# VH-VL binders against q96p48r954to1139, part 1

No score or structure here was measured in a lab: all are predicted.

Target 1, 186 residues: q96p48r954to1139
Amino acid sequence: ASMGDTLSEQQLGDSDIPVIVYRCVDYITQCGLTSEGIYRKCGQTSKTQRLLESLRQDARSVHLKEGEQHVDDVSSALKRFLRDLPDGLFTRAQRLTWLEASEIEDEEEKVSRYRELLVRLPPVNRATVKALISHLYCVQCFSDTNQMNVHNLAIVFGPTLFQTDGQDYKAGRVVEDLINHYVVVF
Structure headers, positions and changes below count from the first letter of each chain, unless a header shows other numbers; Kabat numbers aren't used for antibody chains.
ipSAE, averaged over its two directions, is called F for ESMFold2-Fast, E for ESMFold2 and O for OpenDDE. V2 adds 0.75 times the mean of E and O to 0.25 times the DockQ between the complexes of E and O.
[cut] stands for letters that were removed.

## First folded at step 1 (VH-VL)

Design f01
Fold by OpenDDE, look of step 4:
Structure f01 (fold): chain C 186 residues (1-186), chain A 121 residues (1-121), chain B 107 residues (1-107)
Amino acid sequence: as target 1 above (186 residues)
Amino acid sequence: QVQLVESGGGLVQPGGSLRLSCAASGFTFSDYAMNWVRQAPGKGLEWVSGISGSGGSTYYADSVKGRFTISRDNSKNTLYLQMNSLRAEDTAVYYCARDYYDSSGYWFDYWGQGTLVTVSS
Amino acid sequence: DIELTQPPSVSVAPGQTARISCSGDNIGSKYVYWYQQKPGQAPVLVIYDDSDRPSGIPERFSGSNSGNTATLTISGTQAEDEADYYCQVWDSSSDYVFGGGTKLTVL
């Protein structure tokens, strides 16, 4: 079995965002925002795996274009990449503190706590989280079309980003909070 | 509970055509990629074809490329396999299998009972 | 192309431990999956990701994978465990690859 490389070991773009994440997010933004069930529907396993391998090998050489790649394959590759991060996107050290933050009842205090936790992330992780949440905020803006509201996206990305089996609802809550409060948190 | 039920199998002559169906229930069909896997009599399992949840991406084993077409109707929770130019070596029980993956790998977590396709003159 | 080799048959007495091997070049670098198939029935997933069990699969089923060999182990084998067992991997060249299958006989 292959373990994913750390986030900081990836090819990085100008904003400290891994090129692999940028390629996927950019493609979904261009071609997948109105796709019904985006990020919920699974791509074909072989295509997803091949794409992910290509991106891991040399993300800079991969050019995703409409018609060449199906959005479900690209979205699946992105989810797989994020899920396979050795320490997760929020790092192993900070994972529980993020989940705990979701239990704060006062919204202003909660937002303040998330800001504090973001500063504690490595620069690449912080940049990636911001880019991803920004993208998901954009995706949910088309929820009337793609059927992926904030809650649905949180259900998908909670377990993905926190590497849970879906039993811990706090993971989804963190993602939901970050999307809902994107403007004030980031 | 997840259920997959294949149908459409039968006897066909070499060069003939046949369309298989797989009715799915117990899960959100469109969320999952689906596959066809076949098993010749007394032989092992062989992957045949796969399709993404939306149906936009398809894959085929070399042995069936150009002859078989996988498709799906998510409104009917049904997977299809159009088989053309059938050969004797295509004789097998054909299973539909749900494609699943977690943080680690890819596998078939649920299978149908299969439908028998016999290609013989 | 990767090829998976399984013994054609394995026999075990009730209550004893059955071990079914699946050999392939550097198979330890891949995740291996195991399926149980009884006569006239659909395959059933019994092990995924080398060693994980789906819900409903008895704890007596376990899996390991290292080097060039993956192993399905059935501790305290019971009569109902008599079946064909297939290992499977994903390969970039061949997509899904299955072993030839092993018939487990419970004596």
Scores: ipSAE 0.048, ipTM 0.607, lowest interface PAE 3.1, mean pLDDT 92
Fold by OpenDDE, look of step 2:
Structure f01 (fold): chain C 186 residues (1-186), chain A 121 residues (1-121), chain B 107 residues (1-107)
Amino acid sequence: as target 1 above (186 residues)
Amino acid sequence: QVQLVESGGGLVQPGGSLRLSCAASGFTFSDYAMNWVRQAPGKGLEWVSGISGSGGSTYYADSVKGRFTISRDNSKNTLYLQMNSLRAEDTAVYYCARDYYDSSGYWFDYWGQGTLVTVSS
Amino acid sequence: DIELTQPPSVSVAPGQTARISCSGDNIGSKYVYWYQQKPGQAPVLVIYDDSDRPSGIPERFSGSNSGNTATLTISGTQAEDEADYYCQVWDSSSDYVFGGGTKLTVL
């Protein structure tokens, strides 16, 4: 696999989640939930790059072990992978509609809109979004320890998932909404 | 160019109310969260309140919770701060500040020149 | 709740290096931002994300953050750099937290 491959071109697990995503999320869940600033701090560039290359080449053969991989390297690899998706996690076609949905004032209507948009995603994208948001929901449960509440996570993943430069606040808002309403949206 | 202009400051008695405004220009107002930060005379900076781009989310410092209300009118590119039950310790220059964020966090990239609020009997 | 501590004042001769510290528990795990405020003026962002400079900020301004201390460094300090400087972080419980500010005097 090369840099810039689509989600559907990745090695997929049984639930249509790319193995690369699963590996990273699983490791962070096991080793990083209580890490202060998780997903905010960057890993070492060289280590992150090597890990990402290995995962892209053959994610199934990569086994992340506690103590061998720094959580920030793994989290950085995951973020970079998601950021570098050619169409983004929410696809170019649906990107604007997701951002617009975040501006809906009525919460019930907004939740309904997000449900509709999820159905429009390709199966792999939908499964990946669900897995990622579920994971972030778990991360924020430990916000007292890791200092990464829903808002902080949205700051990080908004630009990452929507491939923005951080100027559009709506990107973070979408992520914030999905985490806050995870139970009813998914 | 980004410009923020505060107004509405003045002298008010304790227990009184005041409404501040911040007129924004030079950027897409609704795409940015906005904040109020105050500075008592001769003192440091204190964050007061923040509001999301759409206005759907609001945040307050403990010192002003229940007394201040932040709001915005995106059609007018204007940020507001309704201050009720004012106290002497609320005396300060009030700045509106634009939020910026990346993969690391939030900070204030642009500030207005501030408006003075004096609470005194 | 996180508290940020700055020295009340720092003095430096022209052309010398000024260092302003911002201390907080495990502040190195957070990103720190620095603002310059001259008398009667609004604050101006001079450093973001520990060490990055906004456009228009002179290269003599730099920042670092590790352990329990973030530092704003001004190399070759000029008279125009005389101002109050504030550090700031994001905190999950307190949102935006500022240091007490440091008055930099250029002698």
Scores: ipSAE 0.007, ipTM 0.545, lowest interface PAE 10.3, mean pLDDT 92
Fold by ESMFold2, look of step 2:
Structure f01 (fold): chain C 186 residues (1-186), chain A 121 residues (1-121), chain B 107 residues (1-107)
Amino acid sequence: as target 1 above (186 residues)
Amino acid sequence: QVQLVESGGGLVQPGGSLRLSCAASGFTFSDYAMNWVRQAPGKGLEWVSGISGSGGSTYYADSVKGRFTISRDNSKNTLYLQMNSLRAEDTAVYYCARDYYDSSGYWFDYWGQGTLVTVSS
Amino acid sequence: DIELTQPPSVSVAPGQTARISCSGDNIGSKYVYWYQQKPGQAPVLVIYDDSDRPSGIPERFSGSNSGNTATLTISGTQAEDEADYYCQVWDSSSDYVFGGGTKLTVL
């Protein structure tokens, strides 16, 4: 396994959220909510790689400023970080259980199952899921401007967060459900 | 294709004024910061001034601060440099250059062909 | 305030490897950009981010940067590579800083 690559092995902020995640989310919240195609557009490969390397080296020392970093480079770095987690955000142990929960037909029962699964995540993973879904909820609130509704975000983040290949419909449905129900689930 | 075409250079006496223009085409002009870089005859490159894509932020080398004013008109895709109180040491070819950047720094990915400014009696 | 120093000239025979240095205090902590300027022409970017090559730049151009020295390397030099070469960094206190330039002669 990679040294220091799990969520709990990252530099953490006051809320048990990895600093690398907080830095990216905070920057996009400040500067990227109205950016057309945010999270769907790709940043430049070399810029994304160098940003991610800087954040992995010492996330606490990296302070993203408007005008110094393109939002698509930051969004691509965040997606890459999440995709590369050795155990994934939802953990390998719970991955299939989350995907199976997405198939529950009764909406209230499905929401209850997601709450139960969240309690079973390690504390850092749970805090990170909450922060990320809260952020994506804010992104979709600007969908008239940025063109990224819940469905679009779910297509991007489903495979990223569950580390599946391509458009796994169940992974996307979990993300979509969490965004749509974020107030009740969290 | 990205094109940058400078104009407005010429001969001017010390203490005089001149305004340079740079016409941009082939890209969304307002998305890019723009710069002026000069080169005295037989010498190296020297950055002069820069302006943000919106025009809200302007930057100047110490050698020109207070004498030169950079501006842009995004509706005309044109960059300007107003040069006042000209001195002999301002004699140079002036290039407009498109700014590009990443997490570590800034560089110029496209340059115009330059326009010559000569400050002489 | 970082100052960049380049040798005034470098001469190489056709087909040989040219190395153009750019020295500055802890330049390895910054990313370096290289421009080629042929006589009577505007500068053209040939290396960015220390070692990356823009589309259309021949593979014989490469770059490195560590410690106090960045290096532009041209393998298998050709007559059309004869030009002035400038290194550049961005510095938060000085903005854009250029080296003094190196004239590459291919004989």
Scores: ipSAE 0.000, ipTM 0.433, lowest interface PAE 16.2, mean pLDDT 85
Fold by ESMFold2, look of step 8:
Structure f01 (fold): chain C 186 residues (1-186), chain A 121 residues (1-121), chain B 107 residues (1-107)
Amino acid sequence: as target 1 above (186 residues)
Amino acid sequence: QVQLVESGGGLVQPGGSLRLSCAASGFTFSDYAMNWVRQAPGKGLEWVSGISGSGGSTYYADSVKGRFTISRDNSKNTLYLQMNSLRAEDTAVYYCARDYYDSSGYWFDYWGQGTLVTVSS
Amino acid sequence: DIELTQPPSVSVAPGQTARISCSGDNIGSKYVYWYQQKPGQAPVLVIYDDSDRPSGIPERFSGSNSGNTATLTISGTQAEDEADYYCQVWDSSSDYVFGGGTKLTVL
């Protein structure tokens, strides 16, 4: 039987991060940091779908190997998993509060507000946000090669994490802020 | 109502400098990446430079790298373009444009009316 | 790097369908955005994400994108549709790329 759809229903690793997230992040860290357009480019639809189905069924049993999965297929599977979460990574209940926090003009006040909001997330959600933002910080460290700076990553992950169709314009700002202030926020 | 108003254009000699401004109103300015796009007389659109909402990341077309600097002051809701070492081919109407995005891509949902820069000897 | 090619001009009679092409190597793998620019005015967005219309854009504007060609289609073309039209993509190595523009004449 497949796992449930919510983040809390996923298999968890030793760090309380969903195994599906860890597998994808680990693979891209090993094989994809220098790949041009990583996270922006789409993988092949059929390969992405099969990978995501395997991870949803039993993420612990899936082991990604270089040469067996294209990095764009893995990045696409991760994005689809996050996009399809029923309540979203930041939760429906906190979504507007996160977006409103991005409006705070004073940077120290904004960072403090993000820390407060992180504490209020369910533990699995909080661990997943930290792991993902940490990973995206590493991706942008290779931006001279992969062409994915903080702005590019925010554009991809804002809509993905807040599950917008392009009508909620603040989602990218939250992601950009979290990456830029990673050390202080986390 | 979103409004973008460019200023600072004018006539300058080759090798000279100009600073363009774009005053933003009707939206939370710091929430949006902003861009400059130019159009030479009788020609098409050319992207020039972009800046993230926080100002932490800047981007430049190859034709202007090292000569132009984009910046913003979020406390004044103003976007800037410092243009140095101007050349005749920089003659254009310069538009500020608000960036918009989703999981599919990047585009410009609102544009100012432009300011003319003429580089002539 | 992708370069976008548009025909310099397209002419249609009022009420006919105008089709403006935007050609680029594998442009179908990217999302295409279309802008309308009337004389002396700033560009305005008329199509985003290949085929979606912003609020306030008439239903006669539509778009498609596959293979090496994206197309802006204006059905039942009206005199006020006379303008320059630009396609645009984002590319990870070149950032924003515009086509050269197409002058639509309604005659």
Scores: ipSAE 0.005, ipTM 0.482, lowest interface PAE 13.6, mean pLDDT 86

## First folded at step 3 (VH-VL)

Design a17
Fold by ESMFold2, look of step 6:
Structure a17 (fold): chain C 186 residues (1-186), chain A 121 residues (1-121), chain B 107 residues (1-107)
Amino acid sequence: as target 1 above (186 residues)
Amino acid sequence: QVQLVESGGGLVQPGGSLRLSCAASGFTFDDYAMNWVRQAPGKGLEWVSGISGSGGSTYYADSVKGRFTISRDNSKNTLYLQMNSLRAEDTAVYYCARDYYDSSGYWFDYWGQGTLVTVSS
Amino acid sequence: DIELTQPPSVSVAPGQTARISCSGDNIGSKYVYWYQQKPGQAPVLVIYDDSDRPSGIPERFSGSNSGNTATLTISGTQAEDEADYYCQVWDSSSDYVFGGGTKLTVL
């Protein structure tokens, strides 16, 4: 039986975060933080597709073990899940409002605006944003080893989360801002 | 074949105005952000302004904010730069450049041949 | 705001290896792009994402980026490689930033 395609249709864990997101984030946190190019590198296409299909069908039944799943296949599956969400992580309704907020020049005002926008997201979306940004903050803490600083992660996740076709780099700015201000925003 | 052809350059007095055009062909124009990059005679490259594929977002270097306006007409496959309150420091060859963007960064994959703007009294 | 510094010129004999540096504070945290510009011509991209070569660019062009320095390397340098070379990064606060350019002379 299909779990559906939208974020609200996913199996949810203890914190109202989709199990598919939690599984991928947990695996990469435990096995991938020192992997060079994590999230930038692409996994093998067929393995990524197979893993993502398994996670979409029943994320609770999928067990990710070191040596059996490559970190790049897991990171690619997570990115593809987020990119393929019908309404997107930040929702279609709020997409432009988030992108406009990134243009606020006063940093304190911008951070306050991001907090306001987070409250307006549906609860599952808000919890997922917090979990993902928290994870990316941890990834950049290992940037000396994995080569993925805030800038690199923002470039990867901007288009992924805002589902752009490469034409609006403000999406990367939002992601970079959220990671840089993680402690204050979340 | 991607082609970018600039026009509209010329001699103008300080405080004057010019409008540059860039005709694009060989690709789906509205799928790409576009930029203007300038090069003063004998000097290096300087990014001036950029615009998203739809035209909904515009970006400017601090040196031109408030004086230059980037725009595009996707029905004509044409990029524009309206240059007002021109200064001697704006003298340069102006290049139209196609933006390319992936998970790693932003760069210019195709450039036009440039059009010369000279600001002199 | 990052500033990129390049040497004004580099000279090499034909067949030798040319190395053009691009220095910036923590440039290794960004991806670097390299453009070749021959006199009177528009720039042409020769390296993207630090070390990758666009289709049609000869294999003698390579790049690296770590710490505070990115380097464009041309092995077996040929007369046709004589040009100005610019490094470029993107930054959300400054947008596109170019180095000052390096004139490569093949003697």
Scores: ipSAE 0.000, ipTM 0.485, lowest interface PAE 14.5, mean pLDDT 86
Fold by OpenDDE, look of step 6:
Structure a17 (fold): chain C 186 residues (1-186), chain A 121 residues (1-121), chain B 107 residues (1-107)
Amino acid sequence: as target 1 above (186 residues)
Amino acid sequence: QVQLVESGGGLVQPGGSLRLSCAASGFTFDDYAMNWVRQAPGKGLEWVSGISGSGGSTYYADSVKGRFTISRDNSKNTLYLQMNSLRAEDTAVYYCARDYYDSSGYWFDYWGQGTLVTVSS
Amino acid sequence: DIELTQPPSVSVAPGQTARISCSGDNIGSKYVYWYQQKPGQAPVLVIYDDSDRPSGIPERFSGSNSGNTATLTISGTQAEDEADYYCQVWDSSSDYVFGGGTKLTVL
């Protein structure tokens, strides 16, 4: 891994959220909430790649202006960034514990478990998870328009965040649970 | 209402040390990065140091690296600047400034009234 | 390292338009921020992201940025606008960079 590949090595915003994540999330919030298939649709590979490279190089200097960037390119850049994290957003060490938590049947116990697991995350990871889940919660609020309900978002972000090949359904369940219980978990 | 109140300024001899404080109120302190910006008498603004909300990341201008240490106590809503090996050129009003950012950039949205540091023999 | 250059002083008659420039290499590719500082007071943000105004800042304040020059424009300048004005950018090498400041005098 090269310098700046890990989450904590990224340029950080005020709340210790990587600027690359904040820029993408903020742009999608402003320009993409009502976009049909947001986060499901892929951007243009070349544009996504260029954007991601620019963000990785110097996220603080990248200008994402309305009308200049396609929302699918930005969303694809974000997903790829998260997917390619060396340790993953939930860390390699804690990955299995998160997946196991999704199997808890009692909802109150499950929520409590997720809270405990969040505390175990490094501060940057915890802040990033909160920001991302908050954003996804917002996205699903417009599911009637963008066709991305909690389940659909979980299908997309489960494999992305847990770096799976999509065969482990528990990854999606974790994301689904975090979105559904965002208010009480965070 | 956001308020930032600096303190700790005063007269110090060259080579001496001083610690500045900035008491913050009116907002969730640990959600925001904080900065110190100074202004020498009759001169312009110069960024000195910054610290992330959690305190995990610190940044310094080249002019103060190795001499100044920025820190924060989020339980007390207080920002600090430990200044060691002070020089005459460090004489300035030191402002505490809250950092704000969006999808576009970084800037200082709130400033304290500043505290004067005078380094003189 | 990027350097921001401002005129040391600008004078304007009341009611006239004041323009304060901030020059830097390819500054148009960066977002520029402007601060107003009155004598004995702390700086106050008046423009962010080139042209956006914080709440409470009069509409007569506007900003633009292109090429190598950012400009703070004060239309219908009033006596209370007399102050020092600083431009600022963020730079990967220098972090926060300020211009040298411009003293605006309202005649």
Scores: ipSAE 0.031, ipTM 0.651, lowest interface PAE 3.7, mean pLDDT 93

## First folded at step 8 (VH-VL)

Design z5
Fold by ESMFold2, look of step 8:
Structure z5 (fold): chain C 186 residues (1-186), chain A 121 residues (1-121), chain B 107 residues (1-107)
Amino acid sequence: as target 1 above (186 residues)
Amino acid sequence: QVQLVESGGGLVQPGGSLRLSCAASGFTFSSYAMNWVRQAPGKGLEWVSGISGSGGYTYYADSVKGRFTISRDNSKNTLYLQMNSLRAEDTAVYYCARDYYDDSGYWFDYWGQGTLVTVSS
Amino acid sequence: DIELTQPPSVSVAPGQTARISCSGDNIGSKYVYWYQQKPGQAPVLVIYDDSDRPSGIPERFSGSNSGNTATLTISGTQAEDEADYYCQVWDSRSDYVFGGGTKLTVL
């Protein structure tokens, strides 16, 4: 198995979710939901890089075990993987359209527009968005313990998912909207 | 070392137009989002508009949407604000501000000295 | 939409502690940034991420944020600290939101 740059070039599970995403999300769900500052805190640089390299080379062969991997190293690896996707999770072609949708004043119209935009994503991207947002919804359910409410997660994942590197200030609004409206959007 | 210098302020009639510039130096301009923040005489700070480092994404406060256009020229290290259909309430000192981000939020780490825009008959 | 409320003014004797509040609904769930502005000058960042100081900001400046109130604290207040102080948050819907400002007088 070769390291792929796009989502569709990754090793995929039966549900069209990249194995690297599934591995990280599953580990954080098992070991990290109560970890203070999860996704906001940075892992150790060298450990994060080694983990990410292993996952990129053969995600199916990597087994994340409690006690061997710090949750912050796994969360950092996932964020870096998403940040480094050549076309991004929401694709460059749709990026402006997603950001414009976040400015719609009427909530029902905005939710309807997000549903339409999800249909337009490639199947792997759409499945990955759903899996990731579902996971983030679970993370914020533990916000009393982990200190990561919807707003905090949106700040982290907006730039990460739209690949702004802090250059697009409204990307967080899309992530916040998707988490807040998870039940009706997905 | 970071320096932001605004220019282009002045007196303009209501309904008129004005273009502000902000010359940047001492950092890689294209790597940073940039903003305009204004302050009416004797009043507080109000965010006006922002633009991504590439210039691909622009943002506006509701009070200026449709009238103001933010832009940048990364080859000249210059931020611009085109202000059309000016109103008396747009009278303010306009600051150029550099954005910063570290996974916790967004804030302004460097500011220019501002340029005064006066809208009056 | 979040609105940030600051007292219009605070007075403190030299050497005493000044506390400037910034109130907003559930502001403790956001990070707060503080700017100092002296008359005729541009704002200067003095606190970021609730409580962190940029390089060059004296240790007498500190910050906290919990519940519905963030506080800028200046211990051992000096005459040069006399200025206007603004709190700021970022919100994905409202973008940058500033408090109304507090004039600190050192007398």
Scores: ipSAE 0.025, ipTM 0.644, lowest interface PAE 8.1, mean pLDDT 88
Fold by OpenDDE, look of step 9:
Structure z5 (fold): chain C 186 residues (1-186), chain A 121 residues (1-121), chain B 107 residues (1-107)
Amino acid sequence: as target 1 above (186 residues)
Amino acid sequence: QVQLVESGGGLVQPGGSLRLSCAASGFTFSSYAMNWVRQAPGKGLEWVSGISGSGGYTYYADSVKGRFTISRDNSKNTLYLQMNSLRAEDTAVYYCARDYYDDSGYWFDYWGQGTLVTVSS
Amino acid sequence: DIELTQPPSVSVAPGQTARISCSGDNIGSKYVYWYQQKPGQAPVLVIYDDSDRPSGIPERFSGSNSGNTATLTISGTQAEDEADYYCQVWDSRSDYVFGGGTKLTVL
């Protein structure tokens, strides 16, 4: 269950990416790439909630400035936003298909399947997935500093993005695959 | 209420085999990844193996790779651990543990009472 | 591979504050989980995500994590708190990693 508006109903910026998403991603890229435990550590609940509410109300009016916002509050807001999407980032219709794709043993076949599935996503979802995975690829490049390698990020974003009732390794594997194969998938 | 009940433990000779079972109830079994964690007598906890909710993914500690096989039958709400080529160091109480998660990671929120496996030397 | 180190034992008098450490390289970048195990019983989760308490766990249990050390704190320790305590993290190479455990004795 989700309480938020659909992804396509959000304020959209360039390339069909929701403003709420690229503001958070941009801020974290600028201020959080070397932050220990980025995306794994939670922000303060009250601050995260207030930020998220502001972003949902009018993302274009929210200005995140370096030093004024704790990076963990911003990352938590982003994760919560993605988690609370009514149909999820990968859509309700395609979610299980994505999880199934993660079970493909042949890497080339798996990559091809992910490409196919990406094309099947709505444009805003596809653009958002690409932007998010691109960002996560950048985050893991600093894993020696921030301690967030591909696996760690997958642990965090798997559950966040696939909104399952329980725990399954497949969600993390999809995220891991997309990060590892970012260049060839996107 | 969540319940996990292990069975199948016993005495076995080195090189022998044993199959453990864990009967789950009180929750949608297939929605949760499950794990085996063992504890040698007087020692600490050691993760042994994990399996995804659907059973599509399995994970093993290096100490048991190639010898142990984790599986599940979701129609029976049962987790299994097939242990082959058993060694004395495999002697332990084996717990089944349910995996839980949030936006931060994975941990074990429910544990069974364990079943004792003794490998004689 | 990450290794978690705990003191083998900690002793406190009733009503005192017990502190159990869990040390590991950059453990502050990970969430730490704590389990209580009483003799002959299965482990019970007492702290998750460094400092959050599951339902049913007394407020006297708290956790913190920074740098290379996570700490389980039991304020106003009671006799029933005597048990073994284990810290745990998830690691990309080792999956689930446990500390060696700490025996808490209430004198």
Scores: ipSAE 0.007, ipTM 0.544, lowest interface PAE 10.1, mean pLDDT 92

